# Miniprotein binders against q53ft3, part 57

Target 1, 195 residues: q53ft3
Amino acid sequence: MFGCLVAGRLVQTAAQQVAEDKFVFDLPDYESINHVVVFMLGTIPFPEGMGGSVYFSYPDSNGMPVWQLLGFVTNGKPSAIFKISGLKSGEGSQHPFGAMNIVRTPSVAQIGISVELLDSMAQQTPVGNAAVSSVDSFTQFTQKMLDNFYNFASSFAVSQAQMTPSPSEMFIPANVVLKWYENFQRRLAQNPLFW
Below, E stands for the ipSAE of ESMFold2; O stands for the ipSAE of OpenDDE; V2 stands for 0.75 times the mean of E and O plus 0.25 times the DockQ between their complexes.

## First folded at step 7 (miniprotein)

Design u9
Fold by ESMFold2-Fast, scan of step 7:
Formats: structure tokens, sequence, C-alpha cells
Structure u9 (fold): chain B 195 residues (1-195), chain A 83 residues (1-83)
């Protein structure tokens, strides 16, 4: 029903169902994670009137889960990017003994999805800045990925005169790659969710 | 207010019925995976509708929700047995 993606990691599409309406993805080594993408698998939409509330949980210094509402996924917005790097820091609460840290704590965070009525979801406010930055983070990620791909592909460009005869290989003119790149950037600038 | 909430619950149960009927059609077409996903959505919505009806003491809607939940559970069990 849902997917979870972290840059540089294999996509997760098999959430653990912990209740009839609750699904969890484990995020090991969460200290290295800045952004998480949560999305609906496109096979079947929510029934009208339902959506998913997206939560993030990390272990505090005592190993207790701290759950925070990041935002929502709905039929109208079936994917969202969340910035979680700022949420892993202390919430301004001061421990009496200062910066004394536990050497060992569980390093596994979780993304939780609670399937809720839209009426219930409308009464909740996500933690500050996570949902607001989602579109900007998506655009930045996509632009960086696009640039990386173009640079990588262009690094293999050779003139026809320098080609080794390889009848089994197909070649794409560099100009076609450039045209695709420019078209994609233009479309992304007009609508970041066009694909 | 209670009448508005009752109408909302009826809308939810109507959507449960639609998902259930579509799941049966998908099953007839051999699309077990998509049928199960529809039943899972129907089940979640029906359970939420049941809780709302129970909170408001709306006996007719409680009974309707329970009947739909039973039908969904029976179909899911038949699918499980056929695998």
Amino acid sequence: as target 1 above (195 residues)
Amino acid sequence: SVEELAERIREFLEKVQEYYERAKKLLEQGDVERALLRLKWAYILARKALRLAQELGLTELIEEAQELIQQIEELMEKIRESQ
C-alpha cells in the first residue's frame, strides 16, 4: 500500500502492519538520513474520505520512542518528502546533567503511517517546517539527481571517429540526452510533480 | 450535528460497499492482489465507521457496518483458503 525511500538506500515497499490501520517502516542508521519520501503504491487509491497521517519516531536518550507528525498522504497528494534532520535534535528541553550522552542507544528510527479519516486529519497540525519544506526538498533532490545523471552520461561521450567497432552496442547521440535534460528541467520548473 | 455525522457515516459505508463490490469483480477476473488491497481499504473504513456509529449510538448504522465487516472478513478468508 505504501512505499518509503531514502536517498542511497533500497526502496522499501513492504511495511510492517502493526494494527489494522497502522503501518511502519524501519529506518536503521537514521543519523545519516536527512530526507524521507513516503508514497502510496499506485495500484489502488484510498476510499474517499480517508488518507494517511505520516509520523516519524526516533529513540530518545532513554530508548523511548518520540513520535512526531510530519504530514499527510492523500489521493490528491499521494507522495511527500519530509526533512527529518532537524527533528532528531533535542526539542529545547534541557537535561539537568547537560551534554552527558549514553554511549549505546538504538539507532533505528521508524516512519509510521496511520490510516485516518480526512476529518480527523484536518484537526492535526504537523511539526513545524517538515511539511512546508517538502516541495522545495523534492525540487532540490530532483535537480541534483538530474545534474548527476547528465554529467555521468556526458562523461562517456565520444566522437564517431573515436568509436571502437561494437555492433552489439547501441549509442545515443549526446545531443538527444541534452535535449531531454533541458526539457525535463523546464517542466520541473513549471510543475515539480509533473512526472 | 448528530444528523450531519450520521450522513457522513452513511457516505463512508457507501464507499465500503463500492470497494467490496469492486473487489469481488477483481477476484472474478483472477486479480487476487488488487482484490485484497480493495478489501483491506474497505475493512479499515468500515471499522472506523463502526466506531463512529457506536460513539453516537446509531443502532441502524452499527448493524450495517457490522454486516459489511462480516462480509469483508468472509471474503478475505475465502481468498486465504484458495491460496
Scores: ipSAE 0.562, ipTM 0.842, lowest interface PAE 1.8, mean pLDDT 76

Design w41 (at its last look DockQ between E and O 0.56; V2 from the best seeds 0.66)
Fold by OpenDDE base, look of step 8:
Structure w41 (fold): chain B 195 residues (1-195), chain A 97 residues (1-97)
Amino acid sequence: as target 1 above (195 residues)
Amino acid sequence: SDRERLIILAKWAAILLRKALELARQGNTERAKELIEKAIEYLRRIEKLATTPEEEEIVEQAIEAAQEALQLLEQGKPDEVEEILQEAIELLKELIQ
């Protein structure tokens, strides 16, 4: 139903369901993360009149989780980019995840998605600096994400002569990744919101 | 896959029923009914995707529970709806496992 993407990391498509209407992704080494993308997988949309409130949790100075509303995903906006760097422990607002005993490791942050009625979501106020709202910022982030992914993938590139037989592993030719990258850049340049 | 679709539909149906329960508790009976009706639509879709007798039975029971909840709301008995909706949600959890 939901996906979570950090540049340079594997996409997460399996959220932990902590309640009927609540889903959580773990983000290890969160201090190195500047931006996160939350998106619908596109299999089955939200029921009519519903969307997702996206929250971020990080440990405060006391090691207690602080949840902050980042923004929303909906059928009309099935993906969103959030800046999580610099989010300091604001005033702990009442959050839908507060009652959940989520085992936290100090180095692990969490993205929480609470499925809500759209009318209820309209009453919620995200933290001001989390939503990447500008097309330019989005384009810059996307470009950085693409570059990071490409660099990451390329770091594992080996020539055929260097390959050791590993029948249990799947290999993707580097040229396929490059072609994907080029195609994506082209599409992004044409319409930054193509997706 | 059909199995994946079934699981996703079950998750959505459970969410709808949970929200309906919350609305019923708040006295928003009409909106609760709407959500239950939507959940029944999802349940019917799940029924079409069910491949085992066990799945079919679970879905049928969930539909019956949802319908009973609707009837109770129509009768002005929102306090009695919680148990029935919770039962339906638990049935859906069995489909997700």
Scores: ipSAE 0.775, ipTM 0.916, lowest interface PAE 0.5, mean pLDDT 87
Fold by ESMFold2, look of step 8:
Structure w41 (fold): chain B 195 residues (1-195), chain A 97 residues (1-97)
Amino acid sequence: as target 1 above (195 residues)
Amino acid sequence: SDRERLIILAKWAAILLRKALELARQGNTERAKELIEKAIEYLRRIEKLATTPEEEEIVEQAIEAAQEALQLLEQGKPDEVEEILQEAIELLKELIQ
């Protein structure tokens, strides 16, 4: 249903579902995170008239969760970039997650997504400066994430002279990863929201 | 895959039914009926994807429960739909597992 992406990290596509309408991603080592992207995985969109309210939570000095509304994801805006660097000692907000039993560690923050009716969402006020809605900044962030994937995959590349037979292991030719990277980067430059 | 699509449809249907229950509690019967009708559309799509007798039986029971909830709302009995909608939601949670 949802994905969560942080620069320099692998994408998360398996949210923990904590209620019918509530989904959570863990963010370990959250103090090193400045931005997070939340997006719909997208083969079956929200039902008409519904969308997702996106929250950020971090442990306070006593280990208690502090939740803040970042903004929204909808069928009309199926991905959004949120700046969280200024929120790590900030003020909490009204949120729907306080009554749930969520297991976490003191060093882990969370992204929460609550599926809601659009008219209910219209009454909610995000914390200021969290949403990053510029297409240019989304494109730059996404290009850095693509570079990270390419560098990671390339670190496992071997030449034909270095290969040892391994019948239980599958291999990908390096040029396939490069072609994917080049095609994705081109499409992103043409339409940052093509996905 | 078809299994992934079935699970996503079941999650959306369960959310629609939960929101319909909340609307019925608030006295917003017409919007509650709208959401239940949408949930039934999702349940019919799940029915087409079901591959085991257990899945087919669960979806059939969920559809019957949702249709009964609609009838109660049509009769002006929103207070009586809670158990029926909760039953439908629990059936969908079983499909998701």
Scores: ipSAE 0.649, ipTM 0.858, lowest interface PAE 1.1, mean pLDDT 79
Fold by ESMFold2-Fast, scan of step 7:
Structure w41 (fold): chain B 195 residues (1-195), chain A 97 residues (1-97)
Amino acid sequence: as target 1 above (195 residues)
Amino acid sequence: SDRERLIILAKWAAILLRKALELARQGNTERAKELIEKAIEYLRRIEKLATTPEEEEIVEQAIEAAQEALQLLEQGKPDEVEEILQEAIELLKELIQ
């Protein structure tokens, strides 16, 4: 239904469903993450009049989640890139003992997707620095992500003669990935905002 | 696969019914009806993908529950709608297990 992508990490395509209309992806080691891409999977779109509100959560100094609205995904815009590096603290809170080096438990951040009516979503205000606003910055990041994805996927390409039958596994031909890559680059060159 | 498409459609149908229930609770009966009608369209698509007698029976029961909810809303009985919609959502959860 939904996918979550971080550069240099395995794409997540299996969100945990925590309510009928709420889905969560875990982001371990979130301090190393600058950008997150959230997108719709497959060919079955949102029902007409609905979309997804995308949230980011990280644990505060007391370990409590702090949820922030990043933006939206809709049938008209089924993928979005968010900059989260400016939203997280990055550092542990100062403790009263000062001179002691207290090791805090490693924290896991989350991406949340809430399926909402579009008119309800229109009344929400995303945090100001989450969306990638610079066209040049967005284009450069997108190109790097595209190159990273293509290289990663291609590194696992095998000929049909080398395939071991695994009926439960799905395979995508390398040529399909290459055609997607070329088509996306062509579209990006024509209009960086077609995304 | 057909099973994967069935699961995704069932999740959308359950979401539509949950939103319809919320709208009915708020007194927005007309919009609640629209979402239930949309959910029935999704249920009809699921029906075409069902492969076992058990799946077929669950889908039929969910369609009947959604249709009954529409009748209750038309009759001005929104309180009874909540129980029927919750039953339909429960059936959809059972379908995807």
Scores: ipSAE 0.721, ipTM 0.893, lowest interface PAE 0.9, mean pLDDT 78
ESMFold2 (binder alone), look of step 8: mean pLDDT 87; pTM 0.874
ESMFold2, look of step 9: ipSAE 0.620; ipTM 0.852
ESMFold2 (binder alone), look of step 9: mean pLDDT 87; pTM 0.873
OpenDDE base, look of step 9: ipSAE 0.773; ipTM 0.917

Design w42 (at its last look DockQ between E and O 0.73; V2 from the best seeds 0.00; counts 0 for: pae E 1.8 > 1.5)
Fold by ESMFold2-Fast, scan of step 7:
Structure w42 (fold): chain B 195 residues (1-195), chain A 97 residues (1-97)
Amino acid sequence: as target 1 above (195 residues)
Amino acid sequence: SDRERLILLAKWAAILLRKALQLARQGNTERAKYLIEKAIKYLRRIEKLATTPEEEEIVEQAIEAAQEALQLLEQGKPDEVEEILQEAIELLRELIQ
């Protein structure tokens, strides 16, 4: 349903589902992360009138999660890029993850996605400096992220013979990544706003 | 694959029903009904992808529960709406696993 990408790391496509409408990705070694990309995965869009609110959480000095609203993904904007490097000392946002305020391991942060009605999402204000603020900045970041992602993913390509039995994990063929990268870069060059 | 599509549709149907339950609890009956009707459409699509008798039975029971929830909302019976929507969500969890 959702994917999460960090520059220099393998893409995550298997979120932990903690409620019917709530999904979580773990981010180990979060202090080294500057940006995260959250995107819709698969061919089934959000139901009409719905979208996803994207949250970031890090453990405070007591190991308790501090949740902050980063922004949104919708059918009209199914991917979003967030800067999280400035958020680690902030106070928590109003969030729907109240039941999940449990003590966590230091250095492991989370991305949370809550599926919500678009009307409810419109009433919320993301934390400052989370979203990329201009088209030019977005285009530059997107190009750098695509280059980084492709290079990283390709360098860690594993043959089918080297795969361990892991039915709970998803794998993406390297040639599919290359084809996607080439097509996306071509489209971006023609119209930076196509995405 | 058909199996992966079934699971994705089941996840969206469960989300729709959970949101309908939350709206019903808040007294937003018309929006709750709308989301349940959307969930039934997803359940109809799942029904076409079900391959085992067990899956088919679970989907049929979930559709019946969702339809009963619509009737109970029209009758103004919120406690019974909550119970039947919880049942439908639990049936969908069985499909997802």
Scores: ipSAE 0.603, ipTM 0.858, lowest interface PAE 1.5, mean pLDDT 79
Fold by ESMFold2, look of step 8:
Structure w42 (fold): chain B 195 residues (1-195), chain A 97 residues (1-97)
Amino acid sequence: as target 1 above (195 residues)
Amino acid sequence: SDRERLILLAKWAAILLRKALQLARQGNTERAKYLIEKAIKYLRRIEKLATTPEEEEIVEQAIEAAQEALQLLEQGKPDEVEEILQEAIELLRELIQ
């Protein structure tokens, strides 16, 4: 249903479903994270009239969760980038995750997605400065995402001598991934907004 | 796959029924009925995707429960809707596994 991407890390596609309408991704080593992407995953979008409210939770100095509303994903905006670096010292806000008995470690933050009626979401106000607002921030995030993809794909590289026969599977030569990565970096350097 | 699509539809149907239950508790019966009607449309799509007798039986029971909830709301009996909607949600949880 949802995916979560942090620059320089592997994409998470398996949210923890903590209620019918509530989904959570864990973010270890959250202090090194500046931006997160939340996106819809799957072939069936939100039901008409519904969308997702996206929250960020970090542990305070005593390890207690502090939740903040980042913004929304909807059928009209199924992917969004949120800045979280400034939120790690901010105040908490009203949130729908409070009564769930989730045990968390002090070093792990969370992204929470609550599926809501759109008219209910219209009454909610995200914290300031969560949206990405600079080209330099987009370039940094995009570079981190590109590094992550390349490192992920490269970790599965094998030589022909190492291959196990798998005739029902398709394979991509490793240099194709490298060429794509190098071409993408070049295009991004020429125009950070070419995408 | 058809199983993956069935599961996703069941998850959305469960969400719709949960929200309908919340609206019924708030006395917003017209909105609750609207969401139950939407959930039944999702359940009918699940019915077309079901491939085992167990899946077919579960979705049939969920449709019957959702339809009974609509009837109770139409009769002005919103207090009796909670148990029936919770039953439908539990059936969807079983269908999801």
Scores: ipSAE 0.538, ipTM 0.824, lowest interface PAE 1.8, mean pLDDT 78
Fold by OpenDDE base, look of step 8:
Structure w42 (fold): chain B 195 residues (1-195), chain A 97 residues (1-97)
Amino acid sequence: as target 1 above (195 residues)
Amino acid sequence: SDRERLILLAKWAAILLRKALQLARQGNTERAKYLIEKAIKYLRRIEKLATTPEEEEIVEQAIEAAQEALQLLEQGKPDEVEEILQEAIELLRELIQ
């Protein structure tokens, strides 16, 4: 139903369902994360008149979770980028996740998606500066994320002559990664919201 | 896959029913009815995707529960709807398992 993407990390497509209308992604080592992308997988859209409120939770100075509304995803806006690095403790509003005893480790933050009625969502106010609002900003971020992934993957590239046999490991040809990268860039250029 | 689609539809139906329950508690009967009707549409889609007798039975029971809830709201008995909607939600949880 939902996906969560951090630059340089594997995409998450399996959220923990903590209630009928609430889904949570874990973000380990959250202090190194600047931006997160939340998106619909596109299999089945929101029911008419519904969307998702996206929240971020991090431990405060006392180790207690602080939830903040980042923004929204809807059928009309099925993906959004949020900046989480500048969020400060204490700006938390009433949040739908407060009563949930989610086991947290100090280094793990969470993205929560609450499925809400659109009219209810309209009454909610996201924290300032969290939402990256422009399509251009989204494209730029996505490009940077892709570059980061490509650079990371390429750093492990070795020639066949350099390979040490490891029967327990799977190897992906670098050319496959490059082709994927090129194809993704092409699709992104055509439609930044192609997914 | 059809199974994955079934599970997703069930999740959406459960969300709709949960929201309907909340609205019913708030006295927003008309909106609650609307959401239940939508949930029934999702349930009908699930019914078409069901492949086992057990799945078919669960979906049928959920539809019956949703319909009963709708009737109770029409009769002006929102207080009696909570238990029935909760039953329907539990049935959907079984379907997702």
Scores: ipSAE 0.696, ipTM 0.888, lowest interface PAE 0.6, mean pLDDT 86
ESMFold2 (binder alone), look of step 8: mean pLDDT 87; pTM 0.873

## First folded at step 8 (miniprotein)

Design Va1
Fold by ESMFold2-Fast, scan of step 8:
Structure Va1 (fold): chain B 195 residues (1-195), chain A 83 residues (1-83)
Amino acid sequence: as target 1 above (195 residues)
Amino acid sequence: SVEELAEEIREALEEVEQLYEEAQELLEQGDVREALAVLLIAYWRALYALERAQELGLTELITEAIELIRKILELMRKIRESQ
């Protein structure tokens, strides 16, 4: 139903459903996270008149969760990019997760998605300028990544097409793909222009 | 067990197939931006599955992951050429 991408991390496509209308993604080592992208996967649209409110949560100095509203995803705008690097010391916002007793581990943050009425969402105020235009920022990011991914990964795919599959014969191509993936992850983590 | 780990990889590859189909549907609807995002997710998820299958020496799952990666890359190429 939803996907979550953090720069420098493996993509998550299986949110934890914590209530009928509430979903969360765990973000370990959140101090290193600068940007988060949230997507609808398209298979199941929101019911008419509903959308998703996107929240970010981190533990404060007392271990209490601090939830902040980042923005929204809807059927009409099913993807959004959020810059969270400036939010880790901010005040919490009003949120629908307040009644939930979720066990928290220090240094693990969460992205929360609450399915809400559009009228209810219109009454909420996202923190600062966390939301970034997905048409400008993510399209530019994805366009730049397509060339890198296509060139390198296509070389791997072509090599595999030309070789009989076996464990030993796949060792070197697999290592090349793993090295590219590690480099991609590192560059994403270090790229402040991801958004 | 190896079978429990293999099942996790199979579930991941099934998810990749679903994401690929969703991306095609988004392209048919003219939602190129969202399609690209879903394809990128599918690509990274498939790479993760490939890594795990290679670590465990699960040849059939390695082959499935490579085939899905090929499909994803081909669709990405077609989108890039159309831009």
Scores: ipSAE 0.000, ipTM 0.222, lowest interface PAE 10.2, mean pLDDT 66

Design Va10
Fold by ESMFold2-Fast, scan of step 8:
Structure Va10 (fold): chain B 195 residues (1-195), chain A 83 residues (1-83)
Amino acid sequence: as target 1 above (195 residues)
Amino acid sequence: SVEELAEEIREALEEVEQLYEEAQELLEQGDVKEALAELLEALWRALYALERAQRLGLTELIEEAYELFRKIKELMRKIEESQ
């Protein structure tokens, strides 16, 4: 149902379902990640009145997961870009120099998606600055393009799924997702100043 | 130089036009998925060209890139309507 993208990495389109309404993506080597893109594949829309709350977790100094609400995805806004670099800042005060943390917790973070009522989501407050604000015109334009792309892709996939007895077996064409990712990654590689 | 960067943008826009034409041909052949992949690439390339032209203040290239972006979006909308 969902996809997760980090620049320079293979796109993930197979979330681990940990409950009827909860899905997780693993993010190994999370200290190198600044932004994460979460998107719906467009094959299965949220039920009426529902949406997805997007969470980020990393292991604390004791190895316990710390979950933070990043934001939301809905049928009307099926993709979002989140900045996670700022959410790890608290660890700096405990360990002034990273080189001094030889024996630390595993560097695997997670993105979690919880399917919730839209009314419930409206009452929640995401952590500050997690959603990418309009810091620069390219970021704004990229976010708008992602929204347009996934709205279009979702519309296409839903049309196909309506004709199938088992809609859960319908998928957005993998080549479309891969082509988008490859084009984005290629531009970053050719022009590092691009982003 | 600005002249070299303008040349790169012009070449990129020519490639966008080629992708658009290939997508139309794929649609005629019934290859909707391949057409969508070409259009998505065309969108990203037009987007990149537009951003670069805006940063350099190259008005004519901004206009050209925007027109191609609009044209690609229209074709994608027509595909959506046919579904």
Scores: ipSAE 0.000, ipTM 0.152, lowest interface PAE 11.6, mean pLDDT 65

Design Va11
Fold by ESMFold2-Fast, scan of step 8:
Structure Va11 (fold): chain B 195 residues (1-195), chain A 83 residues (1-83)
Amino acid sequence: as target 1 above (195 residues)
Amino acid sequence: SVEELAEEIREALEEVEQLYEEAQELLEQGDVREALKVLMIAYWLAIRALEEAQELGLTELITEAIELIRKILELMRKIRESQ
């Protein structure tokens, strides 16, 4: 029902269902993760009056999970971008996964999704500034991403004086797109506020 | 195996196509914010598929990924210009 995407990794679309209303994605090597995107696949909507609360968990020094509420996804807001850098040393928030006592690999973090009543979700407070899902924030992110892409591509094209432009169709070579993506990932990792 | 990895890449690219169509539907409904979010997800998924296809030398999948990336970027540019 859900997908999870981390920059530089293959998308995950097969969440582990750990209860009728609870789903989990494993995130190995979590120390390098700055942002996570959680989205609904669009094929199965939530039941009326329900939505999904999104949690992030990492193992503490004893290997026990520390869960923090990141935000929500709903039929009306089926995708959300979360900033998780800086949350790994925080204390756990109140969460519905406490009774599960999930056995975990010490080096693996998790994204948890709990299907809950919308009224219940409205009473919960996500950890500060984890959600980056406002129109202004997302517009700024998209603007910066596109600006970075075009600046990189333009610089590359200018340095390639021998490149013959197509009079009917112009497309940036795959190698340039890949390099731009790698530079974008690197900048995002070095400065999470870049986004 | 290369065959198994190729199948995973094909599945990812099919999901990119579905996300692209979903974004267009959201735009028709006037939900520009959600359309951009879905397009961003589609873009990152397509870039990752391109990386994997290039590493494995799968020319047909490389071409398909590039075409999808082009379509996504073109739609995002049109959305930006209309704002």
Scores: ipSAE 0.000, ipTM 0.164, lowest interface PAE 13.1, mean pLDDT 66

Design Va12
Fold by ESMFold2-Fast, scan of step 8:
Structure Va12 (fold): chain B 195 residues (1-195), chain A 83 residues (1-83)
Amino acid sequence: as target 1 above (195 residues)
Amino acid sequence: SVEELAEEIREALEEVEQLYEEAQELLEQGDVREALKVLMAAYWRALYALERAQELGLTELITEAIELIRKILELMRKIRESQ
């Protein structure tokens, strides 16, 4: 349902589901990461009245996870870019990932997505400067990300005449990716802040 | 082993279809509140099935799960518009 992108790394589209409403991406070598992009794939929207709260977690000096709220993704705002470099020394925030046994290594951070009611999300305050502050810079980055993702996904598309069924491979219909991309570009052009 | 896991996914999708039918029946009886609860359960169960099918690369089951999720969300949208 979700994707996670770090500049210079392969996009992740297979989140680990750790509860019915909670999903996690691992971020190895997180000390070298400045920004992460979290986005919805566009094939499966949230149920009406729901959205995703996005959290960042890193191991503290004792190896215990420290969760911080970065922001939100919703059907109306299906992607967001977050600056995490300034958060690696921060304090933990209120989070729904307590008491979960998530295996940690010292150099691996996580992005967590918790599906919550929109009304509940409106009551929460993300860490002060996690969201990217430059609209122009973010718009350019988002456009590049969409172009790269679409081109990458499309590179695996084959004509149906050449398609061979394989249980070990996943396929994303090119037309679905195209429709999502066109809709996102249209909305971005009309309101760059919808991201 | 993969075939055993595939069967579990098929069973989960069958449960989703049964929950969807139960929700429609509840709507016919005018029990909107319970219908939405059942649809929400169907949604999470279908999403579980989808994630397992994706992990195993089972294309037919991935497609079926996505179609069921779309049906659930469309019914939820219709219910919202009717309120």
Scores: ipSAE 0.006, ipTM 0.377, lowest interface PAE 9.6, mean pLDDT 72

Design Va13
Fold by ESMFold2-Fast, scan of step 8:
Structure Va13 (fold): chain B 195 residues (1-195), chain A 83 residues (1-83)
Amino acid sequence: as target 1 above (195 residues)
Amino acid sequence: SVEELAEEIREALEEVEQLYEEAQELLEQGDVREALAVLLIAYWRAILALRRAQELGLTELITEAIELIRKILELMRKIRESQ
């Protein structure tokens, strides 16, 4: 039902279902993450009157999870971008995940999605600075990704066009694509504002 | 076994094809933002499949993954030009 995207990382589309109405994505090495995109896959809408509350959890100094409300996704707003840099020292908010307090690896955070009544969601206040305009931030990220990878793909296509391979001997070097992906991840780790 | 790993990669590439078709349908409905999100999912899943196929030396799957990546990039390019 849901997807979770971090720039330079593999997109997650298979959330771990921890209850009938609760879904979780793991975010390893979360200290290098500035923004997270949460979205509905578009195949299954929420039931009438329901939506998803999006939470972020990181381990505190004792390894206990600290849950914070980031915002919401609904049928009318099926994707949202959240800034999580700067939230690691904040106080935990009241959350529907209850006593799910399994001690975690120190560098692994989570995104939690709780399916809730829209009326209930309207009464909640997300942490400050977490929500980012979906149009501005997601569009800019997507445009930057498209420009970066389109330029790379155009370069690859030109190189490929200059070759005259035998049909029986044709080999396309896939490592060029992997090299771009690895370089993108490295740059993102060095400068989280890169994307 | 290598055969079991190859089947996992084939299944992943089939999922990429399904996501690509879903993105096209979303574009026809005017849901550009959702289409881009689905294409980004497809893109990274295809990259993972490509890496796995390369590690195993499965040339046919490497070629298939690259072709799907090209299709995804072409659709993304068309979306970018229309914005």
Scores: ipSAE 0.005, ipTM 0.215, lowest interface PAE 10.2, mean pLDDT 67

